# Designs tried in a protein design chat: VH-VL binders against Uroporphyrinogen-III synthase (hemD). Part 8

Target 1, 246 residues: Uroporphyrinogen-III synthase (hemD), of Chlorobaculum parvum (q59335)
Amino acid sequence: MKTVLVTRPKHQAAPFVRELEQYGLSTVVFPTIEIRPVAGWNVPDLTKFAGIFFTSPNSVQFFLKHLLQTAPDELKNLQQTRVWAVGKTTGQDLEKHGVSIEPLPKIADAVNLMADIDPAEIKGQTFLFVRGSLSLGTIPELIAEFGGTCVELTVYENLPPSLEDTQRVKDMLAEGKLDCLSFTSPSTAKNFFEAIGSKELSDSVQIAAIGTTTSGALEKMGIKVDIIPEYFDGPSFAKAIAEALK

## First folded at step 2 (VH-VL)

Design t02 (framework fv_tixagevimab)
Fold by ESMFold2-Fast, scan of step 2:
Structure t02 (fold): chain C 246 residues (1-246), chain A 124 residues (1-124), chain B 109 residues (1-109)
Amino acid sequence: as target 1 above (246 residues)
Amino acid sequence: QMQLVQSGPEVKKPGTSVKVSCKASGFTFTTSAVQWVRQARGQRLEWIGWIVVGSGNTNYAQKFQERVTITRDMSTSTAYMELSSLRSEDTAVYYCAAEGYDFWEGYTDAFDIWGQGTMVTVSS
Amino acid sequence: EIVLTQSPGTLSLSPGERATLSCRASQSVSSNYLAWYQQKPGQAPRLLIYGASSRATGIPDRFSGSGSGTDFTLTISRLEPEDFAVYYCQQYGSSPRYTFGQGTKVEIK
């Protein structure tokens, strides 16, 4: 029996695990990141802000879910407030709820977003930054530099794998108990190798990537990819892994 | 999990209007978009439009834009689809459906939860 | 508007057999925005697969979806008596322009 490491976030792993196990493979789930909502915050009075910043789809989704459940009347205030989004996906999630966004930056990062704003529009004004726990401090720092005030609201947490779980995976690798490492995004690959602290693997361990973007990220890290499916989806990925491990 | 219950069957004369209701039960109505779809006997499903419950924003298929109005009432957790200037070709089962919210992925836009359907018959 | 064409129109099989249903799009559809539905006579459709390959809550593992670009497939690995129904594919990536295929009927041989 061969064993496959699944690095998808815990909630997203189950369908892929089921596909792999249907082929008679054993699985170990090691999420390289988990995302959880932060509880206990209250939606602020949105009319008190000159503008609101969102830098990830997660910040939009957790904020809007909580707003619509606990303070749905604030949605009309959100729709009347200036709103900035770093990237296309974040902007589309906002627009789905009737929220108009300021023009997207040419380069989808906070530095370029802030560079497009006239500092005179920031000075003396208060802004809301809806964030995750690991979000960079770029927006608050630049708002403060230009003489504004930034209120930060953390709506989700990014949790790395525990040291105990990481050590178990390291032990399994050292003992030859993992036959394949599977990756479904560039970030799952980068986070995995950061967590284990080494890019050196036994020649017996196969590296599987769901598609060319993930494969390209692994190759730039100096890691040879052994398995890529014909179609870049869960069932095709599980099939390709099963065939390679026969 | 949300459940959707629709109003009963309607028989209408050509040129009149019909208003179908879709009542949600459960804790996700305010975070949902309610979709409207119809199916004539033996035909494919045909999308009519949607409403985002929280904002009241609507979008309609071009074919229906001139004749359809979708609304909601937050106090009763009910969405409505009104179709005017009825023709015999509008005879169909009308469904409401709600898109799901996945905690890790966000809104999926897939039609996860369906009402039981409302038969609308247009005849003289 | 994206047109979805399903094939075959009718598939006659016995319980225990594998069913393979195809959905072809007139233009490329992101796999994130393709769904499959099951409909039995007198009932509303039931979501089976979303995002081309993700199984909806409560759907048995004999149902699987695959494909990308213009070609998508629904597979039922071992037909159960309750699986004889009409199946529809849907693209939902171009809001407000949701479109459905014409359906494939899976019937008892």
Scores: ipSAE 0.000, ipTM 0.409, lowest interface PAE 12.8, mean pLDDT 83

Design t03 (framework fv_tixagevimab)
Fold by ESMFold2-Fast, scan of step 2:
Structure t03 (fold): chain C 246 residues (1-246), chain A 122 residues (1-122), chain B 109 residues (1-109)
Amino acid sequence: as target 1 above (246 residues)
Amino acid sequence: QMQLVQSGPEVKKPGTSVKVSCKASGFTFSSSAVQWVRQARGQRLEWIGWIVVGSGDTNYAQKFQERVTITRDMSTSTAYMELSSLRSEDTAVYYCAARYTGSGTWDAFDIWGQGTMVTVSS
Amino acid sequence: EIVLTQSPGTLSLSPGERATLSCRASQSVRSSYLAWYQQKPGQAPRLLIYGASTRATGIPDRFSGSGSGTDFTLTISRLEPEDFAVYYCQQYGTSPLYTFGQGTKVEIK
């Protein structure tokens, strides 16, 4: 029996594990990043801000959950405040709660979002940036450059996998117990090799990437990709891995 | 049939640039990677670089990194290699070659263009 | 960088004879990601073998590949007239670097 390492985030792993196991493969789940809510913060008075920035669906989810539990009256203030989102999914999550968003940038990143804002609208104003612990400093830096003030509120943490789980995977690699490492995004690949601390793998270990974006990231790191599906979805990926490992 | 068709021969003066095209047909271009190699008369094949077509990510051999740019156009299923600051020693046949994911695994370069002769002379 | 060294530089043989071509790597080639190509004058290289031992589609069974690690061999069991050509090995186990050998010429005695 061949064993596949699944590096997908915990919330996405189960369907892929089921697909692989249907092909008679064993699986080990090793999420390469853990997302955890930050506790103990208080919802600020949202009327004090000229605007609020969200750059991920996670920031929206954790912020709104806490707001609805601890300060539900602040939802009306959020609905009356200017709100920016970097991408479609983040924007839609806000709109589901009656929050209007400013127009999305053509390119879904913080630099392009900030480029669409007149610096005169930032100067002398205070903004809230709802963020994760690993969020880039682009928004606070550009707000400061434009002469504004940015208050940063961290609502979730991005943590590396535990040392215990990492050591377990290292031991399995050393013992020849893993036949395939599967990656579904550039970040799962980067985070995996950072956690393991080595790019040296046994020739017996196959490297699988769900698509050309993930494959390109691996190959930029000097990691040869062995398996890539014809269609870049979970079921096609599981099938390609099963076919390669028989 | 799976096929790569390259642009015709080029004669260039030193210091100029050349851009060679490589048009794919008969396979899913977006699921492929295209590499460029060259061969000067009587010498071995020399790897220049490659592009992962779906993402646009490129990698270049150190020797060529400052002078080569590999691109692709998804709408025309065409890959390009541009080499600048040409020298007489760049005189060679330039080949594109593709790997594609038909069976779920990367294979070696199984589809080759016919080659483009680039001559650099005064 | 993996350096591939092919030997001999030239094989002079007659039709019907067996040809054995060597390709040695300066360090171990990952997962036997080694290919063999045939090139005739004025033509692009033609893939013969990949993964050290798997014949490419349409390649006659007289061509076989073997080896692993640093030592690889291409064998042509019974030379046909059309087999007189230059043969190259290539490793593709290291990205972004791909390495070709210098070639072995198989010529008529």
Scores: ipSAE 0.000, ipTM 0.478, lowest interface PAE 12.3, mean pLDDT 86

Design t04 (framework fv_tixagevimab)
Fold by ESMFold2-Fast, scan of step 2:
Structure t04 (fold): chain C 246 residues (1-246), chain A 122 residues (1-122), chain B 109 residues (1-109)
Amino acid sequence: as target 1 above (246 residues)
Amino acid sequence: QMQLVQSGPEVKKPGTSVKVSCKASGFTFTSSAVQWVRQARGQRLEWIGWIVVGSGNTNYAQKFQERVTITRDMSTSTAYMELSSLRSEDTAVYYCAADRWDYSDYVGFDIWGQGTMVTVSS
Amino acid sequence: EIVLTQSPGTLSLSPGERATLSCRASQSVSSTYLAWYQQKPGQAPRLLIYDASSRATGIPDRFSGSGSGTDFTLTISRLEPEDFAVYYCQQYGSSPPITFGQGTKVEIK
């Protein structure tokens, strides 16, 4: 009996699971990450910050949406404040709203972003870090090391798989108990490999993508795609996986 | 600023070909697919086809398969759609749009070109 | 191919009212791969909702999407003057072809 990992968000997984199981396949549902806005926070007085850090497009989107709804007058303060973005996409989302960003790091991560800032500009200053619930603590840690203060504002939450579920999937991979990993969007692929913490897979594990957009994203990540359906829909995808795993 | 900028309007005679360009800037072109969609005056959006920029893989709607070629040039971050054997019914605004997958969630067709008016008349 | 049928064809409402727009698919849309777009005269479409219920960047909270299978809904909770436009649904659960609905015009009463 072959086993397929379904990485689709849990409320969308059930129809696909049923399709796979009709072909005699076993399934393991492992939703990688669901993103939800955090409610109930108030836009802080942005004039109190020497600068504001954003590390993801999600933090920009949820922050600006709430700001425009609840404190639209603060947009001008945001536009007058120093703003740092980790990568090009995050920076571009800010620029859509007239927000200028400090120069991007050469390598799009928080360590390299912080490395480009003179520690003298951080010492004795207060910064805002707009984050998701699972964002790394790199920015607050380095700001503190340089003698600054970092106020953290969580504007979206990730619903990751539990550590127990993640370890179970890692164990199944190591034990050769997963025959196919299925991906239905670029984000399910990216989030899966971030959750397991490795892109190194046994050659015995087949990689299935529902269509060429998802396949292209996997190729960009250095992941070989083995299975793509003739038509980019759930029933065709289930059939292609079943045929490949015979 | 994330943008798709298309070539200017075209007036063509029946039986000729048109090639529309779509230049990407401000986002990672290789992490996207470029979609082509058209709309005749007062009509619905009609999907033509797409290209995954990184791989060069294309898909076309059956209706256009024999007349449409979609390509890209990664060195200039530009996608192209060429439509041959033009008819008066091909008169429409042609749009390119990007679906992208980098850093965070898949965002659908979130970036659109301004549109290119193609008029086919004698 | 999946045929998308939108209803009503025209929705006449006043600012402040709730708009509910329907999109029905001729067969089940896999994985809720359904998007909604807003289009104003002379402009390119603007993505509002993707994956049936996820709001795109910069889209106000008054826009929400729901549904699965063959029945999908776009809701605008309190119409603003700038919301009077044509709205299109799109499926990408079965491709090729990606298909669009015929549109719902939301017009001022």
Scores: ipSAE 0.005, ipTM 0.426, lowest interface PAE 12.7, mean pLDDT 85

Design t05 (framework fv_tixagevimab)
Fold by ESMFold2-Fast, scan of step 2:
Structure t05 (fold): chain C 246 residues (1-246), chain A 123 residues (1-123), chain B 109 residues (1-109)
Amino acid sequence: as target 1 above (246 residues)
Amino acid sequence: QMQLVQSGPEVKKPGTSVKVSCKASGFTFTNSAVQWVRQARGQRLEWIGWIAVGSGNTNYAQKFQERVTITRDMSTSTAYMELSSLRSEDTAVYYCAAVEYSTGWYPDAFDIWGQGTMVTVSS
Amino acid sequence: EIVLTQSPGTLSLSPGERATLSCRASQSVSSSYLAWYQQKPGQAPRLLIYGASSRATGIPDRFSGSGSGTDFTLTISRLEPEDFAVYYCQQYDSSPRWTFGQGTKVEIK
C-alpha cells in the first residue's frame, strides 16, 4: 500500500484525504502552514499615527475584518491616514476598501519600501505596523534608526508543525514509509523542507504539486516535481497521485 | 450587507427527496463558505455539511454522507442542500449559514444565517 | 468525533444576575475554532462569540467568552430581559465533522 503525505492546511485536508483513501492510498496529515487570527486585540485610535505599514495580504484582511466588526468608524480614519504596502497584492486589498496607498517600492520588500521614505518624515513620529507573528523586524528597526517610534500590532499567527509531528515525519522518511509528498502552495512546500531541515530525498519518494505555481516554487528550491494534475483542484490532484503510484 | 434567503417550507412523503435553496446577496459569493445545519423540534443543532463556494469542495457529516448533496450555482449566488431517502426523523428546520473568506487558511465563524426552512416528512 | 457537552442544561436566573455557561469537549479544541450562538424560539441562531473570546459585530459588552483546551465558558454579566434564550457552543476545529453542544437554556426564575 502506498502512503501519501498531505501538507494542506487543516481545514482543507479532510476532503483530500478522503479522495486519496478512496483510491486505496494511505495518508499521513502533516500541515506545514496554518494561519489563524489573533483574538482579543482592540483597534487603536488611528488618528494617533503618522502612518500605517502592511507587509502581507493576510495582515490587511485580518485587520480590516476586525476593524469593520469592532470599530467601523475607524475606517474613515484609516482612509485619511498615510498607508504603505510592500507589494501590489497587499496594496490592492487596501484599495478595495477605499484606502489610498503610498507609492509601491520597485522591489517588493520592506528594505526597499523604507528606502523610498525620507527619514525626515519618520523622525519624531509614531507609526503602526500591522503584522503576523513571524513577520520580519525590518520596518520597526528602520523606523527606530530614523528616530521614529513603531507600535507593532500582531493580527494573525503562523502555526509551524510541532517538533513531535516533525520528528515523526522525519522518521517515516528515513524508514521508507512515505511514497509521495503532496504540496498545494509554495508556502506548504517551503515550510515542509524548512521543518525537516533537508532537501535530500530517496529516489522512491515522489513529489506532487497541485499546479504550476507550486511546481515552480519547488523547482526554484532544487526539488524535482514528479506529479502535476491536468486540472488544479483536489479531485484531479488525488487522481493524478493515484495514477502515478500504481 | 450580507444576507441569506432560503426557500419556503416543504411537506414530503417518506422515501422522497427535498432540495432547499439558500440565496446570497450583499457579498462576494465566490469568496465564501456555506454550512448546513438542522434542528428537529426540541433537539440540538445538528451539523450536516459545508461547501467552499469558489472551489465547490464539500464535506459531509458521516450520518448524512450517503443521502446529502450540497452544491452551488455561481451565476445565481445560490447554495443548495438536497437530502434523499427521507424518513420521519428528518422532520426539522434546516438552516444555511455563511462566512466570507477574507484571510486564508481557516474560515472565520459563520456570522450570517438564513431564516430556516421547515421540512416535514409525513405519510 | 469531538463531543461537546454543555452544562447546566437549564439555568434559572433573574434579570441583573450573572450567567456562566460551560462547554466541555471530549478532546482538545483550539480556542480559535470555538463559537457561541444564541437562539430564541422560532428564530435562527445568532453568533455571539467566535475564537472562544471575540465578540461578533453588534454583540453587547455584557457577553464574554473564555477558555482553552477542553473547557470553555460563556459569561453574561448582568442579564437583560432579551438574554433569556438557548445558548449553543460549536467547534469547527475537527475535520470532517463540526459539532454543536446540546444547548443551555437560560430562563427567567
Scores: ipSAE 0.000, ipTM 0.380, lowest interface PAE 12.7, mean pLDDT 84

Design t06 (framework fv_tixagevimab)
Fold by ESMFold2-Fast, scan of step 2:
Structure t06 (fold): chain C 246 residues (1-246), chain A 126 residues (1-126), chain B 109 residues (1-109)
Amino acid sequence: as target 1 above (246 residues)
Amino acid sequence: QMQLVQSGPEVKKPGTSVKVSCKASGFTFTSSAVQWVRQARGQRLEWIGWIVVGSGNTNYAQKFQERVTITRDMSTSTAYMELSSLRSEDTAVYYCAAGLEYYDTSGYWTDAFDIWGQGTMVTVSS
Amino acid sequence: EIVLTQSPGTLSLSPGERATLSCRASQSISSSYLAWYQQKPGQAPRLLIYGASSRATGIPDRFSGSGSGTDFTLTISRLEPEDFAVYYCQQYGNSPPYTFGQGTKVEIK
């Protein structure tokens, strides 16, 4: 029985796993998500903050998506609050939603952003910092040094697959237990090879890409693609893999 | 592969607090969310709250917000639920459950709770 | 808070029969945030279905979930002796509390 590695996000993986297993294939699910939204947070009352800081386009996108889904009335409050963005792209993402931003720093980093703010505007005030899990502590540290209070809200995680899951996949590759690696986006392919730390694969391992965009990304990385479906959808992809692994 | 092992049964007096532990044996703890649920004898499951392990973000049911604190220690792969100001009505089996995180097509997180602890009986009596 | 109402309260069936269990939400919820659990006396709940229709790992094909909006269904196509248990639905995508239904007991005739 041949085994296929599925690198799709877990929710999207289930139908694809079912298709593959209907063809008599075994599957291993190894999601290679580079950036993950965080669940379980509540949108705070934005009127309670003197200002809000965003340091990445990801913090804007995940914050606004969750806000529009769970507390859409807070968009008006966001639009009326002072908002700082560290760089042009982050600022443009906010402006797309009618959010005016304070002047951008000349150098797009948190130190230079904070250097442009009069400490008197921070002293005694409470601010919200919308962040990722790997964001630097520069903004909270400087707000505290200037005599303000910083509430931190983590809205995305930039985490690799667990070390244990990664080691298990490495061991399976070394033992010849994986017959096919399947990729459904350029990001799943890039993240997989970054997590594994090697592009050297046994000749017996087939590389499957759902479409030409994903295939092109793999080829730019120096990875030969063996399987591409006739139609770029899940059922066609599962069928193409099953036929190739006969 | 991840397993959850909870601390042993507790007997507490009214007005005290209890802290239940939930230790992950195996892996994926850092990328998990852990919910706490209780069930009194013969009654429905009641949701208490949850924690996203990586970020430390918590969310609590309103009836428990003033009395419950959920924390985790990543070095020991352990989640904790502390419930204060105990009353007889808090007598129940308390479960932790860890979920694999999912994306839908819009990028939303959906945690389904696949791995459950064995439960901890907490009895509150004078 | 969102209230989940399960029906029937008790379903008395024989092995080999089909079981159909309902879960109705007091307001529309995303299918992505509906799960079904099985619980036997003295045991922790076991996840069967997540995202309204996706089977959890190791769950037999006889279990299926369906529905959207306010109406969700768990179906067991052909009851086995080990399937006689209490079944709960849970929603976990709206603001807290992330509520459970009151349960449906599937018992042997």
Scores: ipSAE 0.000, ipTM 0.403, lowest interface PAE 13.8, mean pLDDT 83

Design t07 (framework fv_tixagevimab)
Fold by ESMFold2-Fast, scan of step 2:
Structure t07 (fold): chain C 246 residues (1-246), chain A 122 residues (1-122), chain B 109 residues (1-109)
Amino acid sequence: as target 1 above (246 residues)
Amino acid sequence: QMQLVQSGPEVKKPGTSVKVSCKASGFTFTRSAVQWVRQARGQRLEWIGWIVVGSGNTNYAQKFQERVTITRDMSTSTAYMELSSLRSEDTAVYYCARSRYSGTYLDAFDIWGQGTMVTVSS
Amino acid sequence: EIVLTQSPGTLSLSPGERATLSCRASQSVSSDYLAWYQQKPGQAPRLLIYGASSRATGIPDRFSGSGSGTDFTLTISRLEPEDFAVYYCQQYGSSPLWTFGQGTKVEIK
């Protein structure tokens, strides 16, 4: 029985695992990055803020899910508050919920977003920054520099694989128990090799990439790609892996 | 009462541009999006794009991205759709419509303009 | 892009009869984001149903919508003379790729 490592985020892994197992393959699921909601926060009174900042689609999605579940009446306050988004995708996610956003910066980053705001509008005012655990401190730092107050609310975490799960995968590689490593994006590939801390693989281990973009990222890291499907989707990828491992 | 009123019919030569206006009255313009849709004779409705009036942010259907520009003028409560590099296939009735905020997402198109016939012929 | 396919293409009925119109999506559409429009010759479309089953303001109760996933239905329980028109379904959940069906023509037999 051949064993395939699945590096997809948990929410995408189950259908792909089922496809691989239907071909008689064994699977090990090792998400190389996990995005999880932060528990235990309360929706603040949004009327107390002069404005609210969002820097990622994830911050919008996790904030609004929690707001709609625990404080749905605050949605109308959000819709009446000044709201800034760093980029087009984040802005579109807010607009889908009836939230108007301030004009987007010419360059989609926090420095350029803050540069477009008159410091006089910040001084003496309180703002909310809805963030992930790995967000940069640029917005709070500039708000403080201009004499404002920034309340930071972390609504999701970007988690690397656990040290325990990483060690299990390292042990399986060392023991020759993994026959194929599968990657569905450049970030799953990069994060995998960062987590294991080595690019040295046994010749018996095959590398599978779902498409040419992921394959290109692996090749730039010095990793030879063995398997690429005819079509860049889950079922085609599972089939290509199964054919290669016969 | 709430309404959208569009500019009159246009006859254009291939390769030129057309700009259609859509004037809002009877409702608060700033908390809505203006949608643009076209329909060739006997054909289905085809979505072109939208503008969120308050922010000025736009989204365009991929088919039209290179040729369409949607704008608005807050002082006159008017939205505009400009389509360039006109071809005979662009001959259609062009409609503007309103999507309002339902609290969760932008709603379906609840108020429609009367339509503007654009004919592209030599 | 989600493709919406309406059936039948033409429905020939008499006043007083029940009309049932189908809209099938190429992939799952949340019922929250499906609408139905009526269009008469020379007129702009009129919103009938939004969110698959909610009647728009001023729409008579003989119009009803139902369905979920990939299969949606518009029902007109008792056709009035003014109901003979073309009907379009629309999905508005895959922004910015909002799409319409090709239409069903309800015509007098």
Scores: ipSAE 0.000, ipTM 0.386, lowest interface PAE 17.7, mean pLDDT 84

Design t08 (framework fv_tixagevimab)
Fold by ESMFold2-Fast, scan of step 2:
Structure t08 (fold): chain C 246 residues (1-246), chain A 122 residues (1-122), chain B 109 residues (1-109)
Amino acid sequence: as target 1 above (246 residues)
Amino acid sequence: QMQLVQSGPEVKKPGTSVKVSCKASGFTFTSSAVQWVRQARGQRLEWIGWIVVGSGHTNYAQKFQERVTITRDMSTSTAYMELSSLRSEDTAVYYCAREEWGYTYGPAFDIWGQGTMVTVSS
Amino acid sequence: EIVLTQSPGTLSLSPGERATLSCRASQSVSSRYLAWYQQKPGQAPRLLIYGASSRATGIPDRFSGSGSGTDFTLTISRLEPEDFAVYYCQQYGSSPTYTFGQGTKVEIK
């Protein structure tokens, strides 16, 4: 039985794991980055803010979960507050919960989002920025530059894999227990090799990349890619890995 | 285990109102939205509206806004849909369904009530 | 308002055959918010697929979903007798309006 390492975040890994296991492959899930909720924060009084900014689907998800569990009456205030989203997916997540959003920027980034706002609407006002721990400081910086105040609320954190999980994967590599390492983005590849601290792999270990962007990132790191699917989707990727490992 | 149980069938005259109940058991009610959908015999599923259980916030399809009210009672884990000014074309099976909001957005409408037949005739 | 159009209206097949059902949206739909349901006569709908490609709990491996943008597909790799039913697609990402397709009936040839 061959064993495949899955490096996707835990909440995204399950469909791909199921595909691989249907081909008779064993899997080990080793997320190269973990997204965890931040505990212990209180939902602020949302009526105190002139507006609220969200830059990722994760910030929407973690904020709303906590709000519904600890301060469900604040949902009405959120629905009555001006809300900005950086991109279409974040905006759709908010709209799903009855939250109207301000017009999306043409380019889905914080600089272009802020460029579409009249500085006069920001001056002297207080805003809430719902963020992750690694979010860029663009929104708070521009709010301050326009003469406003930005309160930052970190609702999730991006963590490297645990030292215990990392050591387990290192041990499995050393013992010849992993037959294939699978990567679905440049970030999963970069983070994996940073976590294990070595690019030296046994000849028996196959490297699989879901597409040419991920493959290109691996090649730039000096890692030879063995497996790329015909179509750059999960089912095609699982099939390509199964065929290569038979 | 996890289930939604609806009230029994109703026979109503045109111009009256009907109130259908939907009782949740086996899961945490407060992190859910309760969806309402109807289906006339041999026709498609038609979305009516929803209520976020925790907040009581509602949204209704434009077609039903004037005639529908969705409510919930937290103490009994029960949601209600009331449809007024009934017409013969409102004859349908009415379903409630759960959309879980939780830690991750739950899978669509994953738990469904058994349905309540509402017949409107004179 | 997003309109979902399913095709074909009726699909006549034998047990053991592959079924491919289409759902086309009038506007781009996030794959995160596309679902497929199965409905048998006299029963409530049953969730099969959510997020375009994720199988719901208890759903057999023969059911799979794919697609993005405006074009989505439900595939049943090997029809079983219990799979002859009506299938509906749904978008649930555009609040306050959630939309169902008109259905595809899979019937025995």
Scores: ipSAE 0.005, ipTM 0.471, lowest interface PAE 12.5, mean pLDDT 86

